# Ledger of designs, part 6: miniprotein binders against Putative pumilio homolog 16 (APUM16)

Target 1, 332 residues: Putative pumilio homolog 16 (APUM16), of Arabidopsis thaliana (Mouse-ear cress) (q9fie9)
Amino acid sequence: MANNNSFSMSTMFNTIQEILNEEPLTVPSPPSRGGYSLFHIRKAEMDIQRIFNFMTGSEDLKDDISVLDTGTLMWMASLMTSDCDYFMVITTNKNGSKTLQKLMGMSDDMDVFFFEAIMRLFIHVMTDKYASYVTIQGMRVFQQDKRELMYDQILRYACFLAGDQYGCIALNEIITDLDDPYYRDQLLDIVANNALLLSNDAYGNFVVQHVLKLRDSRCTRNIADKLCGYCVELSFKKYGSYIVERLLEAGDVPMATVVLDLLACKTEMLIRLARSEYGNFVVCKALELTNEILTADLFYGLVNRLMPYRHLLHRSPRSKIATILDSMSVPN
Below, E stands for the ipSAE of ESMFold2; O stands for the ipSAE of OpenDDE; V2 stands for 0.75 times the mean of E and O plus 0.25 times the DockQ between their complexes.

## First folded at step 3 (miniprotein)

Design d04 (from bA with E41Y R48L E55M R67D E71F R74L E78Y)
Fold by ESMFold2-Fast, scan of step 3:
Structure d04 (fold): chain B 332 residues (1-332), chain A 85 residues (1-85)
Amino acid sequence: as target 1 above (332 residues)
Amino acid sequence: SPETILKRAQELIDKARELMEEARKLLHQGDTDKALELLRYAQDLLELAMELAQMLGDPDLIKEAEDLIEFVKLLLDYAEKLRQE
C-alpha cells in the first residue's frame, strides 16, 4: 500500500503491539452478549444436515447441481466449510466427495471457500480415501495462484503423505499429473532424498516404485545414489527387494549401482542373499540383466563369485540362479 | 530485526484466522452484525501483516497474506448480503 510508506515504523509497531495485547477470542469462551440462542445453533445444525443429505444422496439428485442458482451454491459452500467437522463429514463420504468435485471449478468465489477449507484441513483431507480426491480436483480446476499454494503444501508434507495408506495413493496421482517442472522436480527430489526410509516403509515403497516407473533418469539416478551401499540390506526385505529389482530394470547407472553393491559385499553375505526368500529374485535379475556384451564384466563378476556354491544354490528356495550357473559350467 | 517483524506478521495472521473462524460460525448462527465486526477487525490485522510481509520481502508470507485478504473480502461481501436479506 503506497499510503503506508509515509508512516513512522515506530508508530506502526506500537499500534501492532496494542492490537496483539487485546484479549483474544477463544473457544469455548463465547463473546459477551445476552446469551446464546439455542434456536440459531439448531438451525445451523438442521441446515448442515440438509446439505449433507443433498451432497451424499443418490447420483440422480447430484446431476441437478448445474441448475442451482448462485445464491444457493454460495450458501452451501459457505456453510459446509464453516466448520472443520462439517467439511470432513461431507468430503470423507464417497458420494459427498464426488459431488464436491463437481461443484469445484464452477465459480471462483465458491472455490475460495473450498480452497481455504482444504488448506486448513490439508493433512486430514490428503490422508482420507475419498477426501484426497477433492484436493486433487482443486489442483486441476482452481486458479494458478491457489494451485501453486497447494503444490507448496504437497512439498511440505510429501514425506509424511508417502508413509500414509491413502496419502501415498494421492501423492502418486499428483506425481503423475504434475507437469510444472519446478514443482515436479522438487517433489521427485524429496522422494529421492528420502528413498532409504521410504523403501523400508509399508506404503512409502509404493511411492518410490511409482517414481521409478516414470523412468525419469535424473530422479532414478538420485534414488540409486541414496540407496548405494544399502542394496544388499534392502534385498533381504520384501519391500526393499522390489525397489532394488526396479533399479536393476532401469539399467545403466542404477543397475550398475546395485550390481556393484552385490560385488562389494562378502561372499558369505552374497550366498546368503542368493538363498534368501526375496534376495534370490534380486540376484537372479542382476544375472539376467547383466548377461549382455556391454555389461559382461559385471555378469562374470557375479558368476565367478556364485559358481563355487552352485550345488548349494540348487537346494535353495525357488531360484533360477543355479540354472543360469549351470549354463556357464560348460566351456564353449 | 527481521526475526521480530516475521514473528509479529505471523501473530497477526494467526489472530486474523481465529477471528475469521469465529465470524463464520456467527454468520451461520444468524449473528451477522457481530460477524461483520470480527471480519472487519480481521481485515485490519491482515493489512498490517501484509505491510510487514512486504518489508521482509518474504514471497511465501506475502502470498499467505494476499490469500487471506482475498478470503476476508469475500466473507465481508457474503456477510453484507446476508445482513440485507
Scores: ipSAE 0.000, ipTM 0.500, lowest interface PAE 10.9, mean pLDDT 81

Design d05 (from bA with R8L K15F E22L E66Y E70W K73L E80M)
Fold by ESMFold2-Fast, scan of step 3:
Structure d05 (fold): chain B 332 residues (1-332), chain A 85 residues (1-85)
Amino acid sequence: as target 1 above (332 residues)
Amino acid sequence: SPETILKLAQELIDFARELMELARKLLHQGDTDKALELLREAQDLLERAMELAQELGDPDLIKEAYRLIWEVLRLLDEAMKLRQE
């Protein structure tokens, strides 16, 4: 929902009541006569095994996929998507994923089966190394109405995907490929709104870094705004320090946001940061960039705060900061 | 006002915790579909609470919402895996 202003405890209790009062899923009616028999089940099991072997086998078989008739392709698509386990076995296999990607976009009728299966298994598909590329392919080749429903799912699960080892890679590909300004801007807004969470995460930091590399001025400013006040805390951490370095490199406004956070903190904390394993790179880069761009107020602000403690910075391993400060000091 | 925003954020967090606890019980009982519905609702509530916490600039509230968001995302992943079984 775009507008949450009217939300209340009464609304929350009504929502719970509606969920709890939802009627149980009805078991599908068994077929009457000529329905599913043990024969049909066994044949389907044998047929799916053949399809599995074809889809996940050697590359040689897949080179000839174009010679399969439309009836055979439709039958294969229907059977592959008839069970969640069948679809996942194929999509999570390296060769199966590649072969399925080649089948997608060949026929709107076939794409319906693949789309429905992807939507049913969205999180599992998106968080698997090989299956995630099946969803990405669908976003490239399916009809517009199907792609928009897939974009809605990406928006819903963006934060979760960003925190996953494979989901973050897939999310970054989608962000790069997404040409619809509405969905792209909403996805970028979700990343920016969660920038503090993601910057501290082992995988989410990759998404924040990727977005910053896009050099989208609006999104970069939003990320800088969300991280404002936290740049010092982040700079003590491995992944946080890397994000802060990216902000320093992202233009004058994000650079100023970082440097102003450094200047606003207590001297004890600034010196501790300059001597820390990760923070020393942030302080060094801030000095180098403010000097290079000739942002004198920011550069000399940092120099003046660090200079009295130059001797402590010389005692730190990898003290490039001390070298910069020495070049600014008057010989005594 | 900041006081109203704080109260709303805390209420959203409290309700999300209740939904997550109910979802855990439903998962234990094998009612995976109802659990997924509750977890998605909890996720929406926590994402809204995080937005309000960030607007307030309250570090403790931000950290609490952060922890719960990752907890609900983990439960969603577990529920989706159980649905496949």
Scores: ipSAE 0.000, ipTM 0.165, lowest interface PAE 20.0, mean pLDDT 77

Design d06 (from bA with R8Y K15L E18W K63E E66L K73F D77L)
Fold by ESMFold2-Fast, scan of step 3:
Structure d06 (fold): chain B 332 residues (1-332), chain A 85 residues (1-85)
Amino acid sequence: as target 1 above (332 residues)
Amino acid sequence: SPETILKYAQELIDLARWLMEEARKLLHQGDTDKALELLREAQDLLERAMELAQELGDPDLIEEALRLIEEVFRLLLEAEKLRQE
């Protein structure tokens, strides 16, 4: 949340810790004679509250879903998607999202209801922490015609999603999962074409980093081309420096793009970058990688520019610029 | 002193960033369990940095710590999803 209240931040810490340290709850007593909530739903008159309780409960969904007949499942799907608010309440709930994901792909007839609801609420679903996984599941299990319409929506909203706290996470999973060359290439092109903007964004930088990790040669080259001339500027900035470090790791071409930008700037600028809060990590990584890959001209280009000023450079466990330079100044 | 506290908070943030970068590499290589351990350590460091930033009343440091807390949360969520696959 964007709430600056210290109480709200304390609540956030507790919520995150709870998610990370979840342990399976053991049932204190198995229901040896008991009627499960699902049998009551199946036998009793169906209503929206019972559906909410079923969908958001911590029941064993593998066992529980298998006892429901097709007619009951179809009825539940219809009711859950009959109202946008009902669907959002279920999909934004952690357990509701997981339960819905398990129901998806079970029948084409049910998937029509889920698909239509997702499409009506696309931005709201994609920008929610739990509901976005419902859309991701649909892209995995729905028939091709529905998946293509969902891909079209992703292309339409890609930049918006990349700039959103939860949308960027969902977008990254979609990028990883896309195996259709047309939609994959279009999505990667959108990221590459907006690489400068996204690299400077609090959330968009995460998308650019993820794409670079895919080792897609075409996209990586396009990103490097778009960021060429901007690598020094980006390296002074918090988010931009992360991207530049990833470019250095992404292969010979993007590494060379970064290093050539470093070598093209004035010596005063390069020293200021090497001493800066974020840029020192970029310069250190550039030295390490050019030395490791045996790109001697680029390595010595950097060493020769930095060596006269090594007494001004950082000495820390996370940056070894001075240590690298010291190793080069052995007396004859 | 406030200057000493500021330096300590910055060191915590720097260490957390380094752990997050190492975790990203581990996630890329498929070592999800080790990545989760580094991310949890980064989260603990960032929580301490946030408390120090709030005590100092430094709005830039608070914003930086909050942004990184959000980032480590997103990485933890991605790692958890990968572990479940």
Scores: ipSAE 0.000, ipTM 0.143, lowest interface PAE 19.0, mean pLDDT 76

Design e01 (from bA with Q10L E11Y D14F R17L E18W E21M)
Fold by ESMFold2-Fast, scan of step 3:
Structure e01 (fold): chain B 332 residues (1-332), chain A 85 residues (1-85)
Amino acid sequence: as target 1 above (332 residues)
Amino acid sequence: SPETILKRALYLIFKALWLMMEARKLLHQGDTDKALELLREAQDLLERAMELAQELGDPDLIKEAERLIEEVKRLLDEAEKLRQE
């Protein structure tokens, strides 16, 4: 699972060529002319093997990181970031990701190598289960200027990441972690503006759900506005129904938006929704919350449309709606 | 310049070493066909590095390139045997 198939040997070759053309790899001074080439080759071979084993080994063996001198740390950072595929093998490894996260923030000079490698491979690291946490760590420990460039990339690719199986998880972690109100608000606005697309996506729906759990009133209202007219169709779907229930729980305008969608649909559709596997929870919650909050017009609007079909609702596998309706007609 | 030739040779050797390391990992994982592809590329790089080492006239670099060429040939033989299993 370590190798990303989107990285070719050609891409690796070009990346190494660019590094070597821009700035030569500096190696420690050799003790003699005859030993020069042999020393450098053997050191590189040994260091590549040692770094890989150190990075991907057990957590216990990495407690000695603080003992490593700055020259060793810089050499390690240089080697592991000199090749895209090598960096990806380390960062997509569970232990390698954890070890790299510990190395980050130890030195600004070393962080330059990690930052440049992450930026070069941004989409690939962000869509991997373990490598994405390396990027998240960079956003926590790098200097302000580097963190802002990383936030800009998140904003640029937010919708793509939301649609990816691992990218959506990483994006949710970033949304939770972001304490900069400018970047946080921009990211929340992107999610809200794309709420309809994301709510219907296999992974994007988890991003919408996560944002709604934050209980940010402005963002929740914006999501409700974008989902207006679509609440009924979403309520037939497992995760879509969870999103609609969250909007109901938010109360005020988001709740009213959902209820108005229910009231605007055809009666046959409303009854089908009330009897459906997921939609019955939405209709039930709409009744409970409109009654609780004393929004009498919305509550009675729903009751009046469902009441003629009370018998049909009693015959469904889930009859809680029917029980609520019965409480309105039983004499005290 | 001799320095430029040396730098080019070291680059080719470095890339070959990385490919050989990745190939060994792939052999351990059972991905023999991909390992063979990487080892053939490493062999080509090392043969080119040998030409540069000979042009430079560095006997230590020539000997090291010879050692690595033998090593990649041994890995290719091992991988080809695993492929036939």
Scores: ipSAE 0.000, ipTM 0.294, lowest interface PAE 13.4, mean pLDDT 78

Design e02 (from bA with E66L R67Y E70F K73L R74W D77M; at its last look DockQ between E and O 0.02; V2 from the best seeds 0.00; counts 0 for: pae E 18.1 > 1.5, placed apart)
Fold by ESMFold2-Fast, scan of step 3:
Order: C-alpha cells, then sequence, then structure tokens
Structure e02 (fold): chain B 332 residues (1-332), chain A 85 residues (1-85)
C-alpha cells in the first residue's frame, strides 16, 4: 500500500502500464468446476495490491482518473470486484472509497461490476464508515434500474441498518436524498411502523429523530400514533425525550398526542417527569407550545395538574416549569 | 493513556458544539458560506471524536458523538439549501 498517498501522472501511467503488460488473467469467481490455478489467484492478488495502492493514493486524484481509457477502467473494475475481500479492502479505506466514488457513473458497463459487488456485500458495505458512501454514490449516479434494486435492499434492511452505528448514518442520508416518492413513502412507512422499537434503540432513535426533522405530515402523524401511550416513558430517557420534544414541535395533532399522554398519566408520574433530568424539558415545552398556539384546554389541563406542586418544581435546578406557573399566579 | 484520550475526545466535542452554535448564528445572519466552513470543521472534529470514543469503547460517548454528527449533517443540508436559494 502506498504510504504517501500521492501519484504523479508519470507514476500512475507507469503502474497501469506494468499491470497491463502482464499475462491476461481470468477474473476470479465462484468456480463451477475444478476452480482456478494458484498462479491465477496469486497474480490477481498482486494486481489488486497495485490497484489498491493506486486507489488509496491522494484524495486529490481528479485529473489522474480522467485520463484512464475505458478498457483500463473496465479491467480495474472487474479485478476490484472479483472477490469480496478485494472490494472490501478498497471500499473500507478512506481514500479508496473516495476514489471509487469518482469512478462510479463514468460508464454503465463499469457500473455493472460495482453494482453487483455492492449487492453481494450490501450489509457489510452499508455498515462501514467509508464503504457506505460508495453505496450512497451508486444511488445517485447509477441508471434507474440499478438504483431501484438498491432502494429495494434499503427497504428490506431498513430496521437492521437503523440499529447499526454506521448504518443509521447512511440510512439517514438516504432518507434525506431520496426523491422518488414511491420509495421515499415506503421507507418513511417502515420507520413509522417501527417507531416504538426504533425510539428505544441505541441507534434507531437517531433515525426517528431525523425523520421527524423532515416534517413530513403523514409520516409524523403515523409516528405519533405508534408512540401514543409511550410518550411519558420515552420522556424519562435522554434521546427518547428529544423525540417527544420534536413531536411537540411538529404541529397540532402530534402535539396533542404528547400532551394527552401527559394528562392521562397519574399525577405522581407527571410530577416525577417534570422534576426529571430529561422530562422537565418535555413538560416545559408542552406548556410553552400549548400556551403559544392557544390550545387553551391542553394548556390549562397541564397548569391545573402542576400548580398544586409548584413549590416542589421550584426545587428542581434545571426546570423552567416553575417560572411558567409563577406567571399564572399573583406576584409574591 | 485512556484518561488523555477521553479528555481529547471531550475537547473535540466541546469545540464542535461551539462551531455548530456559531454556524447557526451565521445562517440566521445570511452568512451561509462562512457557516458551511465552520460546519465542515465541526464535522471533521466529530469524526475524530467518534474514532476516539470507539477506541475507548465508551457507549455513552459514542452515542453523544453520533448525535452531534447527525446534528451537523442536518445543519450542512439546511445550509446548502439556503446557499442554492
Amino acid sequence: as target 1 above (332 residues)
Amino acid sequence: SPETILKRAQELIDKARELMEEARKLLHQGDTDKALELLREAQDLLERAMELAQELGDPDLIKEALYLIFEVLWLLMEAEKLRQE
């Protein structure tokens, strides 16, 4: 592997010319008969190491790539994708991923190799920090038929990806970038249908938060419907409280769902929530938004439940709730 | 040492939070290009903080870094939309 990640045009041409001047090699694939000779396997390993060195060079390789002819690019693509380990070694490298992204979309014939490799390794690629961006790039630059098959895989694995530390990042970027209304609506429906599970997951909660930030009315309402009855439980948790706060901000119907959960719980639970590390922000926001939007019944419902315990709320160091309640009373 | 790595990760997170807050102010002021510059700097700091959090194996720190990575990605998207307008 090249240590300085730098190529001159002369060095790049020399490396490619050296590879091209070697004996022709059949691309490795699952053997249908006796398999490949050790010579062919070892030669592919040596050639892929040279390609790896080229691919993991400087991030500033834009001009160098543009001079490669179609035949050379096709050969490189076939070798890089001939074995799962070869492809993963390149795509999981920061510079290799970036260089591969530049090669994608240059020709439909070359894209077939990258598409097939991504599809074979879909979960492994999507859960890697750098390789996931190769898949995202394919969804941007490949022909529509390939993009649709990739979106089908995203729909299939959406919940699994949401539960992964890097998969959730990639999934959120795909959700934001997705312009096809059919696939977008299906993906949003999957998130909404699984909102309770995801909201309680270490990483899936970030997907729910992201979708709520998009302010898609149908999806937000579906998430609110799935979280109905659980808003108090979620509000005691750090990231669960962020989801509940976003529902409060998302319009009248989601706000009402949250506030009605607060009003339905036992008084002891509501006061404990109002005094809790994360729940106090939820109760405060519910009061502020119901007052601001002139939903008088909901605002006064909350005030009437909290007012008898105003003095306990004053003893909570991060709570603004007491200040709001004080604005409703005669100055002391 | 693990203590030094933890402190470095926390410093990176704190600096990223400062840059993100300054970027929010710049976006409100209409200085979208400067905001994008600060957000990309914050993104780089958060990626490094995530690496350190993973090296430490601290699940709470990993989740905190991830939360901020999502926040900076959202701000970058909003800033690009404003720049296109």
Scores: ipSAE 0.353, ipTM 0.770, lowest interface PAE 3.4, mean pLDDT 82
Fold by OpenDDE base, look of step 4:
Structure e02 (fold): chain B 332 residues (1-332), chain A 85 residues (1-85)
Amino acid sequence: as target 1 above (332 residues)
Amino acid sequence: SPETILKRAQELIDKARELMEEARKLLHQGDTDKALELLREAQDLLERAMELAQELGDPDLIKEALYLIFEVLWLLMEAEKLRQE
């Protein structure tokens, strides 16, 4: 009895809500700046103003970082990450996010603060338009131990992130930047294992499309296997049709899987698909790509099923299918 | 109204600035305990101002509130150090 733990998006949503309601981790004590007497208050105030102007100011930020001492930067990092709300205000801001990305990787000690804040707010950061780039930068510049912990979170929430408007973009960037084969393969396996769910999702479909573009033979085959029996249904949808077209382009085995689904469906369904707004492109591409010697059986299988109904296909002015079929009719 | 929210947030920020300035004077005078009380009040005002700024979605107001929050947190940290010395 294989417990098909069907990864339910609802279960993930509930788990995320539980995590978001977890008490904020104990704020690390701000680094004791040794020996700042009251006489240094004015200098420190100037430093705070510079830091803030630096964090929120215009793009010429490079010159201002070089003027800040390491102690000021560490203090700033500590303060910015001491409160989750304050950190979120900075990270969700376009300029704040850019500034944080520049500060990350400057010091391992400073990166501790950023890493801890990102981990506490992981879903919030990854599902935000600007803050997600802070996590992406962390995955590039943090020490390996921190990146591994972040990978574990990405793996845990991969399907949720894939279904989010900004999370799917961040996930695709992370997949592209992955230098660790172990984590890469696990993430590809999660996408492949959930390919049907993600392919039917408004944002998850972009992750499936992105993964298919990587041309990983194992992952592509696994996606084809998971979409087997569903390619016709997917091909009626705009984003689903793109996935099925990508499978047709991905090689002989994925192409055969799609074509076999087209051949296995009822004739009425195939004709409806061939006449549909998006499905006509899928059927057309299947015909175009199978019109080779090695796939002649698949091509003729499609042609033979469609040919009796070519008159219905001619009524669809945008469909090249009728033109392909007419080219195959031996002139009597 | 957005105008009412903006006005209220600005009033909170202005009051927090006044309290922070008074707290700085008290710290220089060695009255650390009273300074800490004013700084805690200023923090509470600024946190409320930040909430209003976020509700309004005004980036300039968010920046101003955030700046003052970092300043008050720094002053609190310095005041606590002075209390422990």
Scores: ipSAE 0.006, ipTM 0.229, lowest interface PAE 9.6, mean pLDDT 80
Fold by ESMFold2, look of step 4:
Structure e02 (fold): chain B 332 residues (1-332), chain A 85 residues (1-85)
Amino acid sequence: as target 1 above (332 residues)
Amino acid sequence: SPETILKRAQELIDKARELMEEARKLLHQGDTDKALELLREAQDLLERAMELAQELGDPDLIKEALYLIFEVLWLLMEAEKLRQE
């Protein structure tokens, strides 16, 4: 049954953006100064609208930013981070995100405002298409003490971010950029320790694949170890089969781990896998990659299990398994 | 030990749900400051529950805690908005 909670982060922010992106009504001439309360309310609303228009009005605002003095920039940073809605509307706008990224790193004092806003809203920022790049930029330009606190949040929420449509993209960018081995190794270990969960996820599988592409031998072996015993199950699934194929390609040890899993299951299960929508590609790749002198035991282990059933495998017109078996056979 | 960790994580989640429900009622009644207090407490409980769920490696418990963390963060944002107006 569908989730009965009708509210979501994406829906809520899209609605707010639509309201704030409406062409503002023509601003009437300022009235004569009314009561003190009305005067201050109207000034603050007009100031944030001007900041919003400035932040979202151009893709390349660095040159415009350079003509603003430090006091003006500090005032802008303070006001746009003074309210969670102000910050989120600016950062979730494509141009607002780009402009904010250019402001970050210009002043350590301004960066305090941006850092505090990001940390307060961390999950919301990291799961947005554009705002997530504001956090990524902070990790590039903030002072080390702030970056360490941000890494701690990344480590804490890594699995949640990996399972999110935009969070997985942002997490992969952070993994690519992360050069501090203390935090990098911890993040890679979290991905590896949760590899089974992530490999079955519509977005988490992209994080596992990305980590495998780094070619970190320790992390790759950790992932293979965590998936050991599950490679057949994963290979029946759309996203899991991608992970198993990437393990087969990742080196001799991960490849052997996968093939030994395939060989450990009953022959009827292996044949079901070889005929399945996704698993046929895994079995085919296993055959192709083990067809070498150093892996002959693995290759012929697979061939000996599959060859008696090659006629069943011909009934899959796009599968190359039967073709491979035919090319290896000599009638006896 | 795993059974004890699971029981503790479930207790933290149940308490957090209770606090969030109380906070929603307080927001309806206009007591925004008290609602914020309860929501921050719920957030702390859910962060602790997340740590325990990750230690267990229980994927359903991890996802439950994460969804509740998402909800409490959104409620905190809405409560702050109401406080400012």
Scores: ipSAE 0.000, ipTM 0.227, lowest interface PAE 18.1, mean pLDDT 80
ESMFold2 (binder alone), look of step 4: mean pLDDT 90; pTM 0.895

Design e03 (from bA with E37L R40Y D44F E47L E51W)
Fold by ESMFold2-Fast, scan of step 3:
Structure e03 (fold): chain B 332 residues (1-332), chain A 85 residues (1-85)
Amino acid sequence: as target 1 above (332 residues)
Amino acid sequence: SPETILKRAQELIDKARELMEEARKLLHQGDTDKALLLLYEAQFLLLRAMWLAQELGDPDLIKEAERLIEEVKRLLDEAEKLRQE
C-alpha cells in the first residue's frame, strides 16, 4: 500500500522549491533616496554596482582579496549585508558565493555582518545551490558561539532541509563535518526519528543513505527500528530499495530487521517483490548476505518461501534469485 | 508591481495558516512527525511573506507575519517536545 505521509511530504518539499524558483532575485535598488542630491544617488549606485561586479566577476580579480585592508573589508561586508536582497543576489550567484566564502574567516568583526545576514535568511540561503556553501563555510570558520547558533538552526530545520534539492546536499556536508558530539548526535537522532518519511522522499532519502554510510552503529540501529514493518513497502520503491539494501549491508541487527520483515509478509507480496524492478535486488541481497554470514535460519526461511515459485523468477533481470534457489534444489 | 507582491504575500500567509491548522490537528492525533514537517513548511512560507511585507513597507502585513512566526515557533517547540516522548 502507498505511504500517504511520504507522498504528502514530497509534495510539500516540491511546492516550497517551486515557490522559491518562481520569483528569481533581481538586482536590488539602492537605499531610499529621500532628499539626496543626484551626486549622492549616483555614488551609491556605483558603489553597489562595483561590489556586485567585484563579487560576481572573474576569478582573476579575486586573487587580491588577501591584501585588502581591514577598512575596505568592513565596508564591503557592511554594504553587502545592508539589504537582504543585496546579500541574496551575491550569495546565489556562483562566483559571488565563491568570493564570499574567501572573505569569510578573514576578520571576526567582518564575520559578524555575514553571520547576521545568514541567520536572517537561513532557509533561503540553505536551500540555494550556491548560497548553501556560504553557510557551510561559516560553520567552518566562524567563532564557536556563532557556529553553535547556526547548529541550533540546522537542528530546527533539519527535516525541511532534508526534503529540499539543495538543502539535502548542504545538510549532508554539515553531517560529515560536524565533530561536536552533542550536535552530531542530535542531528543523527532527528534523521533516524524521521527515517520513514525521509526514506520515501525524493531528496530526504539521500540524507538517510548518507547517514547510513557513516557507519554509526547507534544511528543505524535507530533507523532500522523506525523502518521495521515498512521494509517490504520501501523495497518496491526506487530510493526506498536503496536504503533497505544499505540496512542489509550494515551488520547483523539491521540485516535481521529487514529479513524478518520479508519473512513476515504474505507469500504473494514476497513473490511480487522478488519479481519487481527494485525489490528483486533487495531479495537477492538478503539471500546472498544471510548465506555468506551463515545465518542459516534466515537464509532457509527465505529459500523456503521463494522455492515453490522459482520458475516465475527465471527471467534474466531476476535470474540471480532463481540461480541461488536452483543451487539449493534436489535434481529432478 | 506592488499589487502582485501584496497578493503573493497574502497567499503565503493564507497557506501558512492552513498548514498550522492541520499541524494542530495532527499533534492532537499524535502524528507528531507529520505535524513537524507541516510546521517547518509554514515557517518558511511566513519568512518569505515577511520579506515581501518588508519590501512593500506594509506595517499591518509585517505585524501579522511576525505574530504568525511567533505562533509557528511555539508549535514547533511543542511538537519537538512531543517527539521526544
Scores: ipSAE 0.000, ipTM 0.129, lowest interface PAE 17.5, mean pLDDT 77

Design e04 (from h3h with R40F D44L E47Y E51M K54W)
Fold by ESMFold2-Fast, scan of step 3:
Structure e04 (fold): chain B 332 residues (1-332), chain A 85 residues (1-85)
Amino acid sequence: as target 1 above (332 residues)
Amino acid sequence: SPEEILKRAQELIDKARELMEEARKLLEQGDTEKALELLFEAYLLLYRAWMLAWELGDPELIKEAERLIEEVKRLLDEAEKLRKE
């Protein structure tokens, strides 16, 4: 259910959709008589229609945009950002988003209009498939003072964005691009502090996975600390098992955290995990890595818990666990 | 064990509902920042209740937690709109 606060947007969107399929736009001549009450209304309607068609057209407008004078660019920016609903229908349109991104960074004066509109509509822009890239572009091309205010908003709403189907994608892009160590570390801390929530969320798990791919030792250790006690439960789940496997690969300390969770659980739970669709990959990887890294206590701890049940593990499809155990029970 | 998990999940849901109701009153009073803080706390509590519901394997409890998570997300969106107006 997307619409909890609907107002005017659907009506405007439907009107704009009617315009989208018009090939040429005939600009009516303005009234030439003394009765000018409708002149400004008709002109404004034509300007809105014209800019919408320009912004949402399928052509690559980079060359066309580059030849526009400063006055035209400022007029366009002012008109586009004068109404929140109008700005949103442009930015949520695939072509409108792309065209707007090309306009951004061309002039600091023009960027003020786009910055203010983005800040006013921050959550709505960040949770839309196409509009979120407008905000990402602003963080790349705006002046430092504006970028820092945008970073502050990202920090404030990071956990909320991580749980959104489009916000999580945008957040990952921002995490990749963010070069300021203060804001980067704060953002990574927010992800780590909420790692348990996010790892179990339909979209937040992608943020945790993305952060782990960065191989930031401090953040990875913090994530491991927050997931300590929950690694078994996560390993039964498709995306949770991917997170746990990444922790196993991320260094000695995160690996130990996962393996100690496996060793702490009841034998029945450990065997069920080793035979499960996703958990068998976690147990197998734990065995392989603890053997390879010479963590003999952890490796033999796992072997000793699994060995009495090797006959059940042989019955599990696609499991390499039984093969590892067999290599240890008798000389080949 | 299952009884304790159920009790804890219910306690978390009850506390989250309390925070959500307090947040609604704060929004009426114009204290949007405090309302956002309480709504985020409710979100975290509901998430924990959702995890416990999955551990318990209770489909009704899972659905209740999911419904409340969607409700708190909607309240968070509304509170942010009010903050910007």
Scores: ipSAE 0.000, ipTM 0.167, lowest interface PAE 12.4, mean pLDDT 79

